# Ledger of designs, part 16: VH-VL binders against p78833

Target 1, 198 residues: p78833
Amino acid sequence: MSFPASTHVYIAKIIGKKGEGDKILDLLSKVNEHVLKSEPFTKTYYFARDAKNPDYIFGLELYDSKEVLENSHKTSNPFLAFANYLTSTHAPLAEPLQLLNFKVVDGHLDKDNLGPDAKDYVLYTEYTGDSATLKQQLTVNPKADTSLIIHSLDDPSLYAVVTRYSKSGIEPGPAEISGATSVSQQVIYSGVGFLNRP
Short names: E, the ipSAE of ESMFold2; O, the ipSAE of OpenDDE; V2, 0.75 times the mean of E and O plus 0.25 times the DockQ between their complexes.

## First folded at step 10 (VH-VL; framework fv_patritumab)

Design G12 (at its last look DockQ between E and O 0.05; V2 from the best seeds 0.00; counts 0 for: pae E 14.2 > 2, placed apart)
Fold by ESMFold2, look of step 10:
Structure G12 (fold): chain C 198 residues (1-198), chain A 119 residues (1-119), chain B 113 residues (1-113)
Amino acid sequence: as target 1 above (198 residues)
Amino acid sequence: QVQLQQWGAGLLKPSETLSLTCAVYGGSFSGYYWSWIRQPPGKGLEWIGEIYYRGSTDYNPSLKSRVTISVETSKNQFSLKLSSVTAADTAVYYCARGDYLWGDYFDYWGRGTLVTVSS
Amino acid sequence: DIEMTQSPDSLAVSLGERATINCRSSQSVLYSSNNKNYLAWYQQNPGQPPKLLIYWASTRESGVPDRFSGSGSGTDFTLTISSLQAEDVAVYYCQQYYDYPLTFGQGTKVEIK
């Protein structure tokens, strides 16, 4: 595996009310600036818009450990400002913030270090089924620019896959896994964040 | 159980265009790459190219200038056209399933179509 | 292109004995990030399409007899038939799917000695 065993993955689902996506991303841009300068333990901090609704924000975040996420990232002033906005009387969210916790099973974030681009085809897929079957059948595609397989820390039956293709015209659907169900979400890089530290 | 049924003309004259079709039954068409592979009589296997079910293609550089692979997703079908054929294109042509997300090994194959290019 | 070279071109093995087929790739097909070898093996009986035997270098496809096994890593791979049966007389191909174009070895014919 290319990832330390302690690597902690967040999938963030930020469901903004109509018109709130830009403000949410502006605040996340300030957090990202702090992450780049001050958080070497944050290895991925990537934000995208849902392809169908630009006010729904998807986040992929990788930290060296759960401890640095909780004790260092979540305590930073830019993060606290962002978090306080989301829970403010402004009420920018249509649904409560969802932060899903995963560990890395296998994969890579940016194979050729190209950086994320709004033209990338990016698919986030959740698989629910027998854990041993999913672990055996979910494999990395070395031709993808991003191919990341993650396993939920809270639900043993839940795996997820993030795939990204910079080559136009490649839009794979979710792989068929016998005995498993899947839900997929296409996302578009927002201009905020990174996959590998620059 | 997934099945690939293929058809097309088996005898061609030089300079004609080879045209084959493959239909997929008993499984999902979506989420897969679909390939054409050929085998000259008594020889080994050559990958011709593939198409993703949404239309993206990759071709063997050795054939790229003459090959077109296309998809008809509503019919779960994909096709091969090879232009300007010569006797060197005489082979059994196979369609096969490859999964781009899980690697491009071919777990299901059509029965094969012998295409002969007369002199 | 990743060139795949098999050895021997043909071999004759006594019924019930072990058959060993080697495959070498011109560059590594091991992806270090997932520690997987992007290597498959096929059996082709006369008049039939190829049949998948092994993928990921060592994973047996469903329905393939236990006497077939794959091993190796990086650039060197082996298909082993632990106890050759009469129905195993065929041509065997290795194939890499690490990078485009997808390529096959030239084939190894297996016969009863």
Scores: ipSAE 0.006, ipTM 0.499, lowest interface PAE 14.2, mean pLDDT 88
Fold by OpenDDE, look of step 10:
Structure G12 (fold): chain C 198 residues (1-198), chain A 119 residues (1-119), chain B 113 residues (1-113)
Amino acid sequence: as target 1 above (198 residues)
Amino acid sequence: QVQLQQWGAGLLKPSETLSLTCAVYGGSFSGYYWSWIRQPPGKGLEWIGEIYYRGSTDYNPSLKSRVTISVETSKNQFSLKLSSVTAADTAVYYCARGDYLWGDYFDYWGRGTLVTVSS
Amino acid sequence: DIEMTQSPDSLAVSLGERATINCRSSQSVLYSSNNKNYLAWYQQNPGQPPKLLIYWASTRESGVPDRFSGSGSGTDFTLTISSLQAEDVAVYYCQQYYDYPLTFGQGTKVEIK
């Protein structure tokens, strides 16, 4: 499934205190319940844990528009409660929450390729350059069920690639892209949230 | 009421660089996508590209190699540069605002600037 | 690219009569997740920029007379002027904003018969 140009991509990087990863996910789970019930405009609300650090949480959120993110999701009581807690002195964060805004340049999601025993991996790779060069450098893995090329709305020089593998027997390594700003971050689905709801 | 005012040189020689600026009045500059669209005389509309108020750009692939759109948020202005112009670039150029709610349909337009490329 | 094709290229209609303009997209501009069509209609008078008439295929922009209506879904869309007025003489464009690059139809000139 392709995405309209107006689709807004929101990426959250949450660095929890040591041992606090589960607590963070529990909080996000509560917010997710509200999203499922009351936010039909939220296409993706997906959280995963860093493959090497369980206290490092990666969030991928897709909204029908930037407007619904700013004026609906961010104004909801569950989100506000969550945000207020994360900014409190008792927050389980080791570093300030990092929130990144993107738009979709190219990509698709596959809804129908999940196996019951699938291990869900997501690779996130930041890239400095132009989207055309990025596309040329990308090697499409036929085993991937999701691939997104996104452009930062916060930094015009920043692109990113989000790739999902949700099939058994697949354990991809970091993507090797010339001009990448950072090494790919590999995360594992935490069980909290959804990627491309029906 | 939101108003877009645009200006720039209207007569160019081949190989020169087109330069236009659009200023936004009467409304918020932040939160919107800002586009350039052109229309050759007696012809249809062609989307050139857009810029988010924070500076991220998207260009029409047909013009990407020659187009640069920039923004100066402090002045509520954004600009278009089109390099290596030819007679084919003769057109009325419009700046326009994309809807911040749902996407790039254009609710406000500049009055347009005729740019003629002639030897 | 999503190609937009309008028909007819020109249309002559008597005052007070119905004018119908069609627009076809080479790909569907309906987003299944929200069931919205990413399609807009514009009116352009000579020497003026285009004016937004319809968005989401069928929603009228504020201030647009109710004689203008948009319909259709997927790849086939229609702009209807229920009773043509003298001030409606103009060129009309459809536009998709589903995918980049943004694209317009070639335009339909509406004249009085």
Scores: ipSAE 0.026, ipTM 0.664, lowest interface PAE 3.6, mean pLDDT 88
ESMFold2 (binder alone), look of step 10: mean pLDDT 93; pTM 0.955

Design G9 (at its last look DockQ between E and O 0.03; V2 from the best seeds 0.00; counts 0 for: pae E 16.8 > 2, placed apart)
Fold by OpenDDE, look of step 10:
Structure G9 (fold): chain C 198 residues (1-198), chain A 119 residues (1-119), chain B 113 residues (1-113)
Amino acid sequence: as target 1 above (198 residues)
Amino acid sequence: QVQLQQWGAGLLKPSETLSLTCAVYGGSFSGYYWSWIRQPPGKGLEWIGEIYHRGSTYYNPSLKSRVTISVETSKNQFSLKLSSVTAADTAVYYCARGDYLWGDYFDYWGRGTLVTVSS
Amino acid sequence: DIEMTQSPDSLAVSLGERATINCRSSQSVLYSSNNKNYLAWYQQNPGQPPKLLIYWASKRESGVPDRFSGSGSGTDFTLTISSLQAEDVAVYYCQQYYDYPLTFGQGTKVEIK
């Protein structure tokens, strides 16, 4: 199933203080409970840890529209409490939150291919250039589950590919995309959140 | 009330570049997608492409190789360039506002600019 | 691309009578997550740009008369003018905004019989 054009992709890069990763995830878990119960417009609310640093949290969020993000999710009491805490002097952050806005260009994320014993890996790859070239140059790993190509609304020169690996024995490295500068981040599902609910 | 005013050359020769500009008045430029749509005489509507106020663009694949949409946020303006025009590009060109929050249905339109490509 | 096909191409209706325009999409424009149909209807008068009538398949744009209504779901949609007025003579277009590229139907010309 393809995403509607109005689908908004929200990516959070959370840099936690040393040893604070679990705390951050606990907080996000509480927000997630609200999302599950009260935000049917949230298609994905997925959090993962950096493969190398457990205190670095990656958030992938997909909303039916920008409106529901701005006027529903961000106005919810659980989110506001979370946001207020993160801006407090006691925040477990080493750096300010980085929030990125994207729109879906192509592809999808599959919810149903996670094996019982498989680790869920998500590879986030930033790409500078045009979407057509990205698609052409993108080498799809046959062992990958799905890939989502997104375009930044904050930086028109920035695209990204989100690739999911949920099969046993798959440990993807940084993506190699020819033709332009790219940065890859490998993350591992933290157990908090969901990916592409029905 | 939101108003879209558009202007540009209406007569071109083949191989020239179409250039149109649309200015937005009476409303916020940010938070919306801004599209170009054309209509050949007596024909239907074809979406050309859109741009976000921050500059992100999406083009119709049928025209992507020739189309460039740009934005000048400081002026609340966005522009269309269509290179290598032919007679097939003769149409009334509209700028329109798409709802970024809900979707790309177009609630406000420019009056249109007839662009004729002729030798 | 999602192809939009309207029927009929032209329609003549007597004043005060019901006008019905159909629009079919080559694939569903219903999003299961929010149960919304990404479908809009426009009215276009000669020499003027299209005017938004309906969005989300059935939601009437502000200022649009009550005689205009949209219905349908998935791939089949209908624009209904319950009682045709003289000012309703125009070409009507459906449009999907479910996926890129955005696409329109070929249009239906509504005339007075």
Scores: ipSAE 0.022, ipTM 0.644, lowest interface PAE 3.9, mean pLDDT 88
Fold by ESMFold2, look of step 10:
Structure G9 (fold): chain C 198 residues (1-198), chain A 119 residues (1-119), chain B 113 residues (1-113)
Amino acid sequence: as target 1 above (198 residues)
Amino acid sequence: QVQLQQWGAGLLKPSETLSLTCAVYGGSFSGYYWSWIRQPPGKGLEWIGEIYHRGSTYYNPSLKSRVTISVETSKNQFSLKLSSVTAADTAVYYCARGDYLWGDYFDYWGRGTLVTVSS
Amino acid sequence: DIEMTQSPDSLAVSLGERATINCRSSQSVLYSSNNKNYLAWYQQNPGQPPKLLIYWASKRESGVPDRFSGSGSGTDFTLTISSLQAEDVAVYYCQQYYDYPLTFGQGTKVEIK
């Protein structure tokens, strides 16, 4: 799948307090409904739970540009309701919201257009190291249903990879990259969102 | 059109437990806050508490030790229990729906149930 | 708790004239992140449940006549009935939904003079 150069990627890390994951996902479900109806510029809007802690929410979001993200998506009423809850005196987060900005290096999101499933094995890995080395050594896995390589807009030393397998028994760990460190997170599709627009 | 139908016992003795049920028709139960609000005769409105359809509850601190709100999502119902009632609990009790985007102002109300606690 | 205080407690207005009801909150109900006031107004006719008129301080609920309008920000809010009709004789309540517990004003009774 070809990604225009203007494609903007958000990785959202939403660390909810105990018991808050369901409410966060309910609000995101309302945003997703608006995205499907009104935001053709939102190409991916995918939310998952951390495999070990269901109140920690992971988001993968692709927009046609940073401009539509900032001026159209983040100004919508459903998004504002969600954002207002997160920053309200209700204080649902255990840690400040993390929104990480990336550009696509290479890859594909949903190779056979099968859609996300809670049974998918999904791994998100961040790599820190020499940028030229990471660009050279990180490669797309054509057998994966998702294999996406992204490069941080804010930290030149940071790359990330999203890998998804729909077939049971395939659970690859992160690739070892010479001179780089990595941190990985397994996530489980929440039922909220999409990888390719339906 | 959304309708809230409520029922329960209207005459109680002191120390009994008030129990009311509200059923939701003509609309979605999911994605909303469901509240109980009371009004003593000739007086103003007091919010008792609310429940999100997935079970999270928020109670008025003045009543929290005596209040339980619960939900039966498969029946589109939620209920109020208020223990150890006194004459001061005599009021019309309303169920109400909060807005589905941010759930704390009330766009639909039940007809009300007068609950009288004998002195 | 956020205290909601209405004034006056009761008012009498001639048919066709303007009625003005004030509501003051003990702390701001304006959320700076979205620039919205978490304030609603209700009308209650005798023997009936309250009916939502206004939310977000100034947004009229569907089916509410345009003679009803809400204004104000922060801690000071106003409900205005621009031309009082006979059916507008009721008790009016403001309500904040900025923070728990949710609280109502004590009510303002509107009568024909």
Scores: ipSAE 0.000, ipTM 0.455, lowest interface PAE 16.8, mean pLDDT 88
ESMFold2 (binder alone), look of step 10: mean pLDDT 93; pTM 0.955

## First folded at step 12 (VH-VL; framework fv_patritumab)

Design K1 (at its last look DockQ between E and O 0.44; V2 from the best seeds 0.00; counts 0 for: pae E 9.7 > 2)
Fold by OpenDDE, look of step 12:
Structure K1 (fold): chain C 198 residues (1-198), chain A 119 residues (1-119), chain B 113 residues (1-113)
Amino acid sequence: as target 1 above (198 residues)
Amino acid sequence: QVQLQQWGAGLLKPSETLSLTCAVYGGSFSGYYWSWIRQPPGKGLEWIGEIYHRGSTNYNPSLKSRVTISVETSKNQFSLKLSSVTAADTAVYYCARGDRLWGDYFDYWGRGTLVTVSS
Amino acid sequence: DIEMTQSPDSLAVSLGERATINCRSSQSVLYSSNNKNYLAWYQQNPGQPPKLLIYWASTRESGVPDRFSGSGSGTDFTLTISSLQAEDVAVYYCQQYYDYPLTFGQGTKVEIK
């Protein structure tokens, strides 16, 4: 298994109002600088834009534990500034912020250490259904540079798969699982963050 | 029961474009990758490429420059175009269903279409 | 590309006897993360498309007779027909789906001795 059991996966769905995407990413960029410098426990801090909505920011974060997320990352000044902005009177969000907690089931991130790239397609798919069925049916894609299966800590019926093909022009697509529903989001690297530490 | 029906012109001249279509019946079109595979007479199988029902494609690099796979989801159909054909492209072409979540093995196949390239 | 090589090219077996077909990949098609072999086997009759027999190296497709079995791991795989029947006369192919492009073995023709 590539990931310790304590690994905490944090998914952020940030839907800004029209034109707010850039500001959100600017703030996240500052957070990322702090992460790189001061958060060795953060394995992944990757932010992308929805392919269809530039103001929809998708975040994939992996931490050594939930503890460091809560007690270190979220207590950093850049993060607090970001959080304050999101909850400010400016009200930059079009939809309520979604923060999802997952654990790693299986997979790999940027296996060849190519780094994120705006030309890559990253697919995030959520599967909802019978946990046993999903656990059995979801499989890592060795053809992908990134293929991550995660299980929700908030909803036992929820799994997600992250797939990335790098610089090949390959577009990842989800599969339907009998008895499960799926919702997919295609995202493009925003320039902020990393899949693996540089 | 899932059935794949395919059709297209079976006789081409060199430099022409091969065009085949595959229609899917009796099952879900969504949630699968749909592939084209060809087999020259008396030879083995060569994977050409695949397309997801939403349009994502993957091609064999050996043919990528000449291959276009498209999908019409509303009709549960997907198509193959192979440009600049030569005699080497003479083969039976199959459409097939693949990928049960990264499992690009093929459980359902069309009957095949012989395409002959001849002057 | 992952090259798939089958052996033998042709095989003659008496009715009721065991037929063994080997397939070798140029690199491992076993993924260490999930310990699955991304390998399938097909049967093809003349004038017909290939028929899926085995996937994940050893999982038999629904409707496939029990006499067909797949084994192996990594780079070496085997399709076994425990008791050859007349209807088993065909060409058999292995296929990897570990990496793009998807590739097939050259095929093994199974005949009755």
Scores: ipSAE 0.564, ipTM 0.865, lowest interface PAE 1.1, mean pLDDT 94
Fold by ESMFold2, look of step 12:
Structure K1 (fold): chain C 198 residues (1-198), chain A 119 residues (1-119), chain B 113 residues (1-113)
Amino acid sequence: as target 1 above (198 residues)
Amino acid sequence: QVQLQQWGAGLLKPSETLSLTCAVYGGSFSGYYWSWIRQPPGKGLEWIGEIYHRGSTNYNPSLKSRVTISVETSKNQFSLKLSSVTAADTAVYYCARGDRLWGDYFDYWGRGTLVTVSS
Amino acid sequence: DIEMTQSPDSLAVSLGERATINCRSSQSVLYSSNNKNYLAWYQQNPGQPPKLLIYWASTRESGVPDRFSGSGSGTDFTLTISSLQAEDVAVYYCQQYYDYPLTFGQGTKVEIK
């Protein structure tokens, strides 16, 4: 499918202290229930754990616009409960919440509408380099169940790719782009969220 | 012009491990996927798996429990190991280059190595 | 898995005449976002490895004679040899690279009638 030009992407990096991942995901599960029932403008709301540290939560979120994200999603009661927990005196985060803003360049989110699964191989890769080169060289992988190319709204040298495979034994690495550096993170679907609205 | 040279033992006994190596000449090793493909005598082609030059792998699900593909980037080489072979693994084995853009059509092929597993 | 089915299994064609080989995939190999068909054709001469002829369904590989052409989209593809030459006696394979595992057709043997 194509993406409207106004599509706004959040990459969330939620670095929980030891033992906090479950509570963070429980609260996000309540937000997800609200998203499914009341937010048709939220096209993707997907949360996963870092493969190395289960208390580090990765989020992929697609909204029809930045305006609906700010004025509708972030004002909902379940979101406020989540946000209040993160800023509470309990201090559940080891590092400040990171919310990275992107636009879609190209791709697809759930090629066969299979839905996300904890057994999926999921890789998030950030590329830093010449913007024109990255735009030209990064291409969709049609063999992936998810292949999403996004470009930072805050740093023109930064692109990212989300790749997901649901087939056993398929774990492709990140594409190498000449003249660019990359950082990759494997994540595991948490059971919270969706890629395409069900 | 890119050339792939492959070698390894051509005669195995059941339960042994098939081991083949492919070396890449006349072109870049980096930035490509490298594949192994086999062809049983008188039959068609079966993709075994691939490796990116940095070491990540994709295997045919039908073979994944027995297959290991590895890379030696400093030598521009990649290798196939297929464990616990049987007569059904008798085939010509090819190494091949996939394209840079995830296309995985194979523009350069090795000459092939006939591997025979005695019954 | 995407199954690739070729027809016919064997084809006899007179020198200088047209040969056509069909390939059908069990699922579309067209990625609509870039409008590319992830389909390749190979020629395999006796005792030789396969040789790439066509990629992206219709793009000839460098050094492949103009008599070879590919066409089709989605699930149905054709390799055409417009004027068969003696050196074109071979087995021809189609191959999809749209999804894992990568799969080949069963092959079509082309012979001189």
Scores: ipSAE 0.006, ipTM 0.646, lowest interface PAE 9.7, mean pLDDT 90
ESMFold2 (binder alone), look of step 12: mean pLDDT 93; pTM 0.955

Design K2 (at its last look DockQ between E and O 0.77; V2 from the best seeds 0.00; counts 0 for: pae E 3.0 > 2)
Fold by OpenDDE, look of step 12:
Structure K2 (fold): chain C 198 residues (1-198), chain A 119 residues (1-119), chain B 113 residues (1-113)
Amino acid sequence: as target 1 above (198 residues)
Amino acid sequence: QVQLQQWGAGLLKPSETLSLTCAVYGGSFSGYYWSWIRQPPGKGLEWIGEIYHRGSTNYNPSLKSRVTISVETSKNQFSLKLSSVTAADTAVYYCARGEPLWGDYFDYWGRGTLVTVSS
Amino acid sequence: DIEMTQSPDSLAVSLGERATINCRSSQSVLYSSNNKNYLAWYQQNPGQPPKLLIYWASTRESGVPDRFSGSGSGTDFTLTISSLQAEDVAVYYCQQYYDYPLTFGQGTKVEIK
């Protein structure tokens, strides 16, 4: 699987206060409905919960370009409603919203078109270190239905890897790369969104 | 230099549980997948399974129902348990280190432990 | 499972001559995304564990003599010993790590003619 060079990867880290996860996901569900109906330029709109914190929502989004993200997706009414909620006086967030911009280095998403599932093992790992070293050592795992390597557009020293094994019982593990630090997060599909268009 | 040291009982009766442990010296335990591989006498190699230092495991489907691989990171050790052994499980068992990313090829090996299953 | 088949089962070669071992996979172990072959070669001496020789089909492990080389792509691979030495008498295995479960060839015994 190849990705156009213009493909924009958007990672959202949403840490809600206790009990806010469901509301956040409900709003994201409405956004997803709009994405499915009105945003053909959105390749991936996938949301999961942190395996340890149900109020920590992880979002993986792929767009044909950053332009459509900024001028189309973010201008939709459901998205605005979602954004307004996050910044409302209710203050549902426990931590500041993190929105990260990446480009695709290599990989594939749901290569067998199995779709997302709550039983999947999904691992998100961020690597920080020498770009040349990371680029050289990070590689795609063909055994995984999802194996995506992305490079940060915000920080050249930051790479990330998304790995999923679907319904196989196989657990993905992150590599420890010499000269780099890594932080991993295991997430579980929330029921909201898709890895590839249904 | 990375060294893997193995130990465990080498003689079992049928239906017993094989138990082996591998300890890692001279290198980092973290960041690698650690595998068990066996070789029946005069035969080829069979991959049993692997474990990440954080506990994630992958097993050969042919043995999955009987295999448990565990890790004790604080000791740089990982272990193999194979239940309900038969004569077919007679083999030299090796622990091995996988490459840093996925534990898919093996650059360091233990010396092996012969496990014989006999009534 | 991806089945690995080596040929021949045994090979006798004179000292200083070329030894060629073939390995075939039932499925391609070449990943189109990165154009890498998920294939390794091992040498095993009697009473010893296998020793990694080649990975990614053609990358020689550190410390491995230059006379060892790996080639091939997709489903057909070759391990070549350009000039057989006495210490090269061993059983050689190919192994795929393209998909689980990881699988090995049945082995090729290399002897001196």
Scores: ipSAE 0.222, ipTM 0.759, lowest interface PAE 2.5, mean pLDDT 93
Fold by ESMFold2, look of step 12:
Structure K2 (fold): chain C 198 residues (1-198), chain A 119 residues (1-119), chain B 113 residues (1-113)
Amino acid sequence: as target 1 above (198 residues)
Amino acid sequence: QVQLQQWGAGLLKPSETLSLTCAVYGGSFSGYYWSWIRQPPGKGLEWIGEIYHRGSTNYNPSLKSRVTISVETSKNQFSLKLSSVTAADTAVYYCARGEPLWGDYFDYWGRGTLVTVSS
Amino acid sequence: DIEMTQSPDSLAVSLGERATINCRSSQSVLYSSNNKNYLAWYQQNPGQPPKLLIYWASTRESGVPDRFSGSGSGTDFTLTISSLQAEDVAVYYCQQYYDYPLTFGQGTKVEIK
């Protein structure tokens, strides 16, 4: 389905210290419970582990607007408990929390509405380059179960693509683009969150 | 201008492994998907599979148990192996470059290699 | 798999006349949010590899003459040769790239009447 123009995308990069991934995900599971019960404006709330380091947590979040993200989601008690843990004297993070703001260019979250699975092949790719060139060259891949193209609200030269395949033996990512740099990160669904609301 | 040159053994016995190589000239190998497509004599086209220059692959499910596509990026080459061949595998085999971002359609093709499997 | 069916299997057309080739997919190849049809057309002259003519259903590849045009959407597509020339005697294939595996139509042979 198309996305409303106001759709706000949040990419979270949560770099936990060794052994912290499980606790971070446990707290996010409590936030997810609240999201499902009380936040109809949260359309995607998906958390995964980095494929190479299970204590690095990747988040993909879609909200109806920036307003509901800032004024409703980030002010909820489960979110505040999670945020307070991250900034506590326990100091669970190896690097400062990275929160990236994007708008949707095009795509889909869950083609057949099958839900995320730990067996999925999931790739997050960032492209940096000429914005007009990237907008023209980045296209949706209908063959993927997730194919989402997003454009940074903070850096006009930055685009990202989320690609997910549930079919066995399929591992394609988007090609490199001449004149742009790209960085890819494989992630594995953590069991916390959703792509489309159930 | 991009050119694809392909080679490999053209006559096989049943149960042997088909092995073909495609070399890319006059353009970039990096940043592209590369495909193998076959055409039995007098018949239509069948997509066998594709490979990204970094090594990730997708295969036609009808052939996936027997097919391997590989890259040698330092030589601008990719190759096809099809195991356990039968007479049904007799075809002209083409290598091709995929366009655009996802390797979806094919803008440059090799000249083809006829592979005959004796009956 | 998305099946691609072409019609007719062959046709004979007089020089300078219009040739029309139809292609039908078993599932839609239109991605509605970007309004793109994930469909290509190829020409294959005797003894030659296929040559890309059209992509995105209606966009001509560089160097393809204006007499070739593509149209249609969803499941039904047409390749038109507005004025057939001798060099256009070939087999024509449609190809979808909406879903794996990538699939081709069975081909349409165009001959001079």
Scores: ipSAE 0.465, ipTM 0.818, lowest interface PAE 3.0, mean pLDDT 92
ESMFold2 (binder alone), look of step 12: mean pLDDT 93; pTM 0.956

